# VH-VL binders against Uncharacterized protein 5: the designs that were tried, part 6

Target 1, 153 residues: Uncharacterized protein 5, of Haliotis asinina (Donkey's ear abalone) (Ass's ear abalone) (p86728)
Amino acid sequence: SNLQCKIAGGGELIPIRTPEYRAWVPLGEVGLNVSDSKVLIFAARSCFGAHILLQNNAEDFKNAVYEIVIGGMKNTRSGIRQCVGCKFDEWVKDKALNCRFFNYFWISWCGDEVWVGHGYRPPHNRILRYKYENQPVINAASVRSESDTYWAL

## First folded at step 18 (VH-VL; from t3 with light chain Y91A)

Design u2
Fold by ESMFold2, look of step 20:
Structure u2 (fold): chain C 153 residues (1-153), chain A 118 residues (1-118), chain B 107 residues (1-107)
Amino acid sequence: as target 1 above (153 residues)
Amino acid sequence: QVQLVQPGAEVRKPGASVKVSCKASGYTFTRYYIDWVRQAPGQGLEWMGRIDPSGGSTSYAQKFQGRVTMTADTSTSTVYVELSSLRSEDTAVYYCARDLQEYGMDVWGQGTLVTVSS
Amino acid sequence: DIQMTQSPSSLSASVGDRVTITCQASQDIWNYLNWYQQKPGQAPKILIYGASTLYEGVPSRFSGSGSGTSFTLTISSLEPEDAATYYCQQADSFPYTFGQGTKVEIK
C-alpha cells in the first residue's frame, strides 16, 4: 500500500513517439534508466493501445517480464500479463487514452505486486494489481503502441 | 523451440465425431490461448474458435456452436477439438495455432487431415 | 461476422517484380489486420500483424499498409521462395475471419 520506492527519471521529461506497432523502444536507449527504481510515472497521447514492458534486462522478451497494456482493444481495456501477447492475468474496463491530449499513468513494481494507475500521484487511482508468482528483478522497461503514440516519460 | 504437434490424419464416417489433438511444448502452456483453424481441400482458412487452456474457457465461431467442443489437458500440455455429426463438408486440414491476440497467431501445428467419407 | 475480401484471387509474376495484394473489410477493423503466407503442404506462417509490422525473421521486401477497411500487402521484389498463397485476417472481433487468399506464382 505505501508507495515510497524510488521513481525512475528525475530530469526533464523525455519525448518519444512510437508509430503503430514499431519495435519496442528500450527506455534506456532514450536516456531513462529504471535500474534501481520501482516506479515509473509517464504521460501518453494516443488513440489506443499503449504498451509498457517491464524487463529483467532490455534483451529479455521471454521470461521475467510483465506487459502492461493501457487502453487496449480500441481503448476499452487495460491489463497486466506475464509475457508478450499471452492472456491477461488481470484486466479492467478502462477508457484510459485520448487521441488529442496527454493523460498521466503510473506503474509500480514496489513491494510484492505490480500496480497500475491513472494520474501522477501513486498509489492514488490504482486500477490494476497483480501479485508476483515469482519475485522479479526489473532493471529495464520498453514501450510500444498499437496506434501512433506520443509519450512523455 | 515453441512447437505445436498434431497427428497427421484421421478418417471418419458421416455422422461420427472426431477428436484432434495438439500437443504444445517449449513454452508455459497455460499462459497462452490456442485457436483452431480449418482448411477444406483447395480452400481458404476458417477460424473455428479459441480455448484458454488453464480453465477450459472457450469462444466458438457461431457456425460451429453446438457441434464443436474444445478441451485442454494441462498434465499433458495438449488441447483438443472435437467435431460431432460429421458430414463430407467437414473434410479439411485442422490446424491449432498459438494466439497472441493483437500480435497474431505466431506458431501453428502442421495440421491434421480429417477425411469424412462413407 | 466481418467479411474479408481479397484481390486478386491469383497472380503470376516474375522474379524481381513488385507484387501488391489488397484486402477489404466489411466494417472498420482499425489496424487489427494480420497477413499470413502458406506454401503448398504447409501450415500458414504469420508475416505481418497490426496491418504493417513484420514478424521477426520476415524479409524486409514484405510490407503492409492500410487501416479502417482497406489494406495492402506488398512484396517489393519477388523472390522464388515467395510463391505461396497469402491470407489477410481480421483480429478486431470474434469470429476471426480470413480473406479468400491470393495465390502468387512465379512465371
Scores: ipSAE 0.718, ipTM 0.898, lowest interface PAE 1.2, mean pLDDT 91
Fold by ESMFold2 at other seeds, look of step 18:
Structure u2 (fold): chain C 153 residues (1-153), chain A 118 residues (1-118), chain B 107 residues (1-107)
Amino acid sequence: as target 1 above (153 residues)
Amino acid sequence: QVQLVQPGAEVRKPGASVKVSCKASGYTFTRYYIDWVRQAPGQGLEWMGRIDPSGGSTSYAQKFQGRVTMTADTSTSTVYVELSSLRSEDTAVYYCARDLQEYGMDVWGQGTLVTVSS
Amino acid sequence: DIQMTQSPSSLSASVGDRVTITCQASQDIWNYLNWYQQKPGQAPKILIYGASTLYEGVPSRFSGSGSGTSFTLTISSLEPEDAATYYCQQADSFPYTFGQGTKVEIK
């Protein structure tokens, strides 16, 4: 294994449901601490628009965050941006999500880039990568979704 | 404090052009799209287009193709909309708005009244 | 272009009344529907995005619902400061389009 960085979580997967376009659900509040980790692996069952926010702290939604959108634009694209709702810094065509079945994804901020991929074996199946000049320390993560979404984290 | 500041009014004659400014502050200008939306007196809202301020890439509503140009100046954090060959029906308040895509247009300028009359 | 049709074009209601405004899209826009409030002499202010999600600072008496082609904005108990014109807007595809507006007056 070439992965030096810690994967978040240390036990059973945590089930979360996010109704469409509700408030961010801080993962720390449901028992998943990312503060000493550099990789998040999760599954989602969703029609479109699964959003993950990586944060310097759980209360920061503007200045020290990355927003990862999986299956955005009606499940046609996935992307990375450095603020909530700003333009994407990197995106790809991606029909990532399924309304009826869970698919796995991973996000890594290990090293000097942010990576996103499909599956549960990072760095395999990487679909996005971007290097930010001033990458903040990530101590929290939050989730929400454009459509009703079930997560396993 | 995120702000978009516009001039209050412009007056032009038919056939002229007008260039309306929108100065942004309180956020990183080049990270967000800006939309232009106009409203004729007593009428509804009409989307004109969007600009990416970092590269100047634009998308215009078909109605305005050929008459509208949107530009950005990153050194002053200002976007512009220019409308040429003005007609009386172009009399409207012209708004700029920060476009957060799926999260809507969250901050609007106060609007510039452009009056087209002889 | 996606045409957005609001109903009614205007209404008059008393403080405390439940107010309902509808918006119809000419094609499926999923849940990419925003609502804006505009008071006289002011710029529009966003109330709701994603058909149903309140923006920060928007009073909880406002709510939105719907998906596909049919959407509703509800004010559960009208307040004097809610006198305004309300617009729906689709954010599914360019050009973005607005409904014609619904003017809400206090009687």
Scores: ipSAE 0.700, ipTM 0.894, lowest interface PAE 1.2, mean pLDDT 91
Fold by ESMFold2 at other seeds, look of step 20:
Structure u2 (fold): chain C 153 residues (1-153), chain A 118 residues (1-118), chain B 107 residues (1-107)
Amino acid sequence: as target 1 above (153 residues)
Amino acid sequence: QVQLVQPGAEVRKPGASVKVSCKASGYTFTRYYIDWVRQAPGQGLEWMGRIDPSGGSTSYAQKFQGRVTMTADTSTSTVYVELSSLRSEDTAVYYCARDLQEYGMDVWGQGTLVTVSS
Amino acid sequence: DIQMTQSPSSLSASVGDRVTITCQASQDIWNYLNWYQQKPGQAPKILIYGASTLYEGVPSRFSGSGSGTSFTLTISSLEPEDAATYYCQQADSFPYTFGQGTKVEIK
């Protein structure tokens, strides 16, 4: 790929279901370790609001985190923010999700920026780019959703 | 400890203006939106608008457009709402609240009672 | 603007009773519905976001349900400290709007 950083997983995709607004599902608890990786590629089938949290550790939901929202607000926009629920630092109009079909996405925290894109070939189809305010240490990730969502990670 | 602190009361005459403060502490002030919500005596809650403290960008309810101004001072972590051309019907408790968007308004100030009377 | 209508406007119930409050939106707000509790002389306190998700520290006797235009807040077993006014609020679009409130009293 065009990215020089390690992609998480590399094996069979891990199926996850997140009902609407359920507690965060730590990816480590379902067998996906991101601690030595800088790129996550995944698919989601969802009507709206797929949320991914990049964390310094799996227990941190308040500090040293980045929340990526794909297809938020009724599938109208995607964004990156530095805390759960705070204002978006970067966002774009984006009808990213589909209720009936899986769509692919990728997230990269390689280098000094967080990038988000569509598809399974980073850095192609990048839609968001955010340069760190403070250099993060990302060792974990978690997911949740605004609507009933099926993930393949 | 996340807190929003407001003055207790203000009194004004009809036609005047009032500016109510809301001082934030315990979190990174510029990262979160602040909303203003008022409540007339014996009545329900009414959303007035939202401010982004970092850039001062605002969204106002149409009812208040032209009379309301929200501002922020990042050096003191304080948000203000100013309401002009006051009428007796503007008598209310004015609350500030931290707006977590899809996660709701999680922390509220204790409110400022603004009384408009001649 | 989206109108939010609560029912009933007021109720009186005994400790231990199941209490149900309904909220009707004038248009589809999906699941963007919050519930707040307000006690006399106090600011509102959030109970529920996303129609059904309890905020941290909210007792499990509170629950929320619904989507689209019809929503319900339930207190499974009323406690004395639950005497308050309850508001629903839509977070679908600006201006955010609240229901008129439901006052819950202990008899």
Scores: ipSAE 0.702, ipTM 0.897, lowest interface PAE 1.3, mean pLDDT 92
Fold by ESMFold2, look of step 19:
Structure u2 (fold): chain C 153 residues (1-153), chain A 118 residues (1-118), chain B 107 residues (1-107)
Amino acid sequence: as target 1 above (153 residues)
Amino acid sequence: QVQLVQPGAEVRKPGASVKVSCKASGYTFTRYYIDWVRQAPGQGLEWMGRIDPSGGSTSYAQKFQGRVTMTADTSTSTVYVELSSLRSEDTAVYYCARDLQEYGMDVWGQGTLVTVSS
Amino acid sequence: DIQMTQSPSSLSASVGDRVTITCQASQDIWNYLNWYQQKPGQAPKILIYGASTLYEGVPSRFSGSGSGTSFTLTISSLEPEDAATYYCQQADSFPYTFGQGTKVEIK
């Protein structure tokens, strides 16, 4: 790993399931605290549309957030945006997800950029990066999905 | 509060053009797409296209390609749709809407009635 | 272009009735389907995105279901304020397309 910032979690991965298009699941409610961390590593088993929200406040799903979409739009693209549903600031073609088995991903907000990659060894296999001028402090994260998704976080 | 404000009505003759404004407020204008959707009297909704207000890039429905131009003015937080070579069948209410992509069109203007008649 | 066909074109129902409206897509749109409500003289208002997810402030008597090519909007117990025209809209690909609408009237 080339990243020198703290990775969230410290123990066994936490299993959760998000049915298609449900309310955001705050990770703090399932025991994962990101407030002292700058990197999140996780796995997802999903047909398409795994969404991760990085939040300034655990109750804010609108104003001070980044939305990371992995395998969006029928598992064809992944991207980063500064608000839920707004334009992607960066995206790539990416068939990232698999309906039948877990793939690993990581997200970093270490320093003044947001990075996203495949695998469990950041910064290896980075696919996205973007520098934000007025980056909010990230204290919470939440997940949801476009299709029925199993997470290990 | 998030709002899209449009003028109420415009009247034109066949062959003319019309430019309808849509002023956004209550959010960061350049971060969100805006779509234009029209509705002929007594008819359903018809998507015309989408604009990215930050750079002005657009996607138009093929039916309108060559007659429609969408533009944005970031200094006034306003988008415009201009439709040229008007015909009587272009008589419709023209709506702008904020497009949240997979989350739908969440905020709509109240619409501008464009009437094309002799 | 993806054609969206709604059924019925109109209906009349009494307060308290269960109302169903269907929407058929001409090709697979997965779950990228939105529902809007429009009252006379007003702009459309989104009710549901992703085939089944209610927007904030939408009453729980509204529900959506379906995937692929076949979708349903249900009003479990019709209220007077539900008199409106309802539109489905696919968000799978450009051009976005709407169903022709279903007008719901209170008897």
Scores: ipSAE 0.734, ipTM 0.904, lowest interface PAE 1.1, mean pLDDT 91
Fold by ESMFold2 at other seeds, look of step 19:
Structure u2 (fold): chain C 153 residues (1-153), chain A 118 residues (1-118), chain B 107 residues (1-107)
Amino acid sequence: as target 1 above (153 residues)
Amino acid sequence: QVQLVQPGAEVRKPGASVKVSCKASGYTFTRYYIDWVRQAPGQGLEWMGRIDPSGGSTSYAQKFQGRVTMTADTSTSTVYVELSSLRSEDTAVYYCARDLQEYGMDVWGQGTLVTVSS
Amino acid sequence: DIQMTQSPSSLSASVGDRVTITCQASQDIWNYLNWYQQKPGQAPKILIYGASTLYEGVPSRFSGSGSGTSFTLTISSLEPEDAATYYCQQADSFPYTFGQGTKVEIK
């Protein structure tokens, strides 16, 4: 096709608030369908710990997921792991979040890797990459946070 | 279905060492940290340390530094804690637990009672 | 090391009572505070992580609150099966440390 990988969403950003550590919010239930897409661009205003889960389906929190943590460990590190709460497969020092202002981020599962970056222009400002051995099928995403977080997705 | 299985009891003399096993099943062993926590009779919980089973990297509580060794065997999905130079105050139940970091320790072994007596 | 101090050390309450257990940290641990329940002869079982979030399968009569250095576990209406010892645990930094425990008994 003309484009390599499709970006989720139709141009209007969907506001979501996640209080600290509440249940995962499936993005499909708030109107953002990622099943036909390979890239998610979003903004978050948060003190620390913005979590994004890439899933086979929105009700599966155990199988074939990737958890991306932005600004974890009190806003000092970001990482990718293959299960909720397990060891990070990739991580970097990253003071990514701001309590007062929205910052942009992007996640790509296009091709044979998961990438994470700052800003709204993938692949610019990539901070993380993880090459998987068996490509997962990603049809859903969910969000959660360690601190009170406002999202624009 | 996630389980951590430990032996029930071990008895040792003061000055000896003990090595307690913790066999994991129902999940990918190398993806999760394992912690060891002990509890003396009638007392509270005391964290001993954490191991990354894939590389064997460890973090120990200072109190046990020099006396504790944690190891992992990926071929059997088993973690071990070894405590040397045992004293009677090391008599305790020794638990292994799966460590989900910010999500807490979600699955615990049933514990191994280590009794140190002359 | 971060000292975790629970209050009270023990309590006795009737079925239906509201029970409150407090946990104080010797320094700011943000919201990295977990609660565990332990019944005699059993391993601890996690109830709450992140100060306030219930694990799946934990009854909704349990709740947690607090941040910084002061935290509370509440049982809104005590049930007979809640007789246990409760521990707070900080997950902010190594070594992880536990409170000394609060033994809850049914009258």
Scores: ipSAE 0.704, ipTM 0.892, lowest interface PAE 1.2, mean pLDDT 91

Design u2
Fold by ESMFold2, look of step 21:
Structure u2 (fold): chain C 153 residues (1-153), chain A 118 residues (1-118), chain B 107 residues (1-107)
Amino acid sequence: as target 1 above (153 residues)
Amino acid sequence: QVQLVQPGAEVRKPGASVKVSCKASGYTFTRYYIDWVRQAPGQGLEWMGRIDPSGGSTSYAQKFQGRVTMTADTSTSTVYVELSSLRSEDTAVYYCARDLQEYGMDVWGQGTLVTVSS
Amino acid sequence: DIQMTQSPSSLSASVGDRVTITCQASQDIWNYLNWYQQKPGQAPKILIYGASTLYEGVPSRFSGSGSGTSFTLTISSLEPEDAATYYCQQADSFPYTFGQGTKVEIK
């Protein structure tokens, strides 16, 4: 059915490692395209600061549509902001990450809001929501991290 | 091109106030924090505080609490720092800088020299 | 407030020399440490954020390392244009604080 928001991927999870504060890793370059999807489910093992950038195109890191920060500020909060490094539009206290274990997360830009949650069963365990006026054009996503992070996407 | 533009110099007497402007261009002004940092002649850098230009929310270093006021005018994309009850020790170059939080202060104004004498 | 202590306060080195500047924090700041370069008569310019990540356009001869309380800025081969004062800055908590600076001069 095409009445549900589509989840990116659909095969085996793609392992990625992001060393602390390195260049963004475009997900399309590792084989995960989000252009036909509205939901991303993934896992991360990290001490703090897992960042996901939602973009209108894969080459645009300056005018990003959204940067989602999970376990930012020393693993004390998660948030949504409309540009890299700008102020958060929405944030919550959140000890989301674990240095030893993978935890699951999901991001949805389905409908008229961006949602972020814990776990692998959206919309369960939603922790953040941000309403946009018009549906953004999201054709790409990228990841980076404040600490050495292992991803399964 | 992201740019912050400040006036070059201001002169004041002890006990007066000074208000220094910082005009932003090349980015969405209300989405980014602006910090103010000062530097006395021949000395190091001292952070004064941060402002959220969209709502005017501020955080000040305790040293300046009660004497500093930071404001923003979104119609002109300009932030201001005002320092009152000036002393000779307040003689410094005052910089504004765009604050990207964990990514550091990426763009700085060229600074305004405030001289407090006599 | 978190105190940031740089060493040395100044140094003089020849073109091509390896230059090392250290910065000590009075408490754990994880990797929230930035480095700035300031040339005479100019505003500071960011070189490194997150202790080790170079900003776009910063020459690769600059590198940063460290975490916790001890951090290092290295210039692998000094160039004439590197004559400047260098500051570390913690971005862990307010008030943000800077080291006192290290003046690098060319012999």
Scores: ipSAE 0.710, ipTM 0.896, lowest interface PAE 1.2, mean pLDDT 91

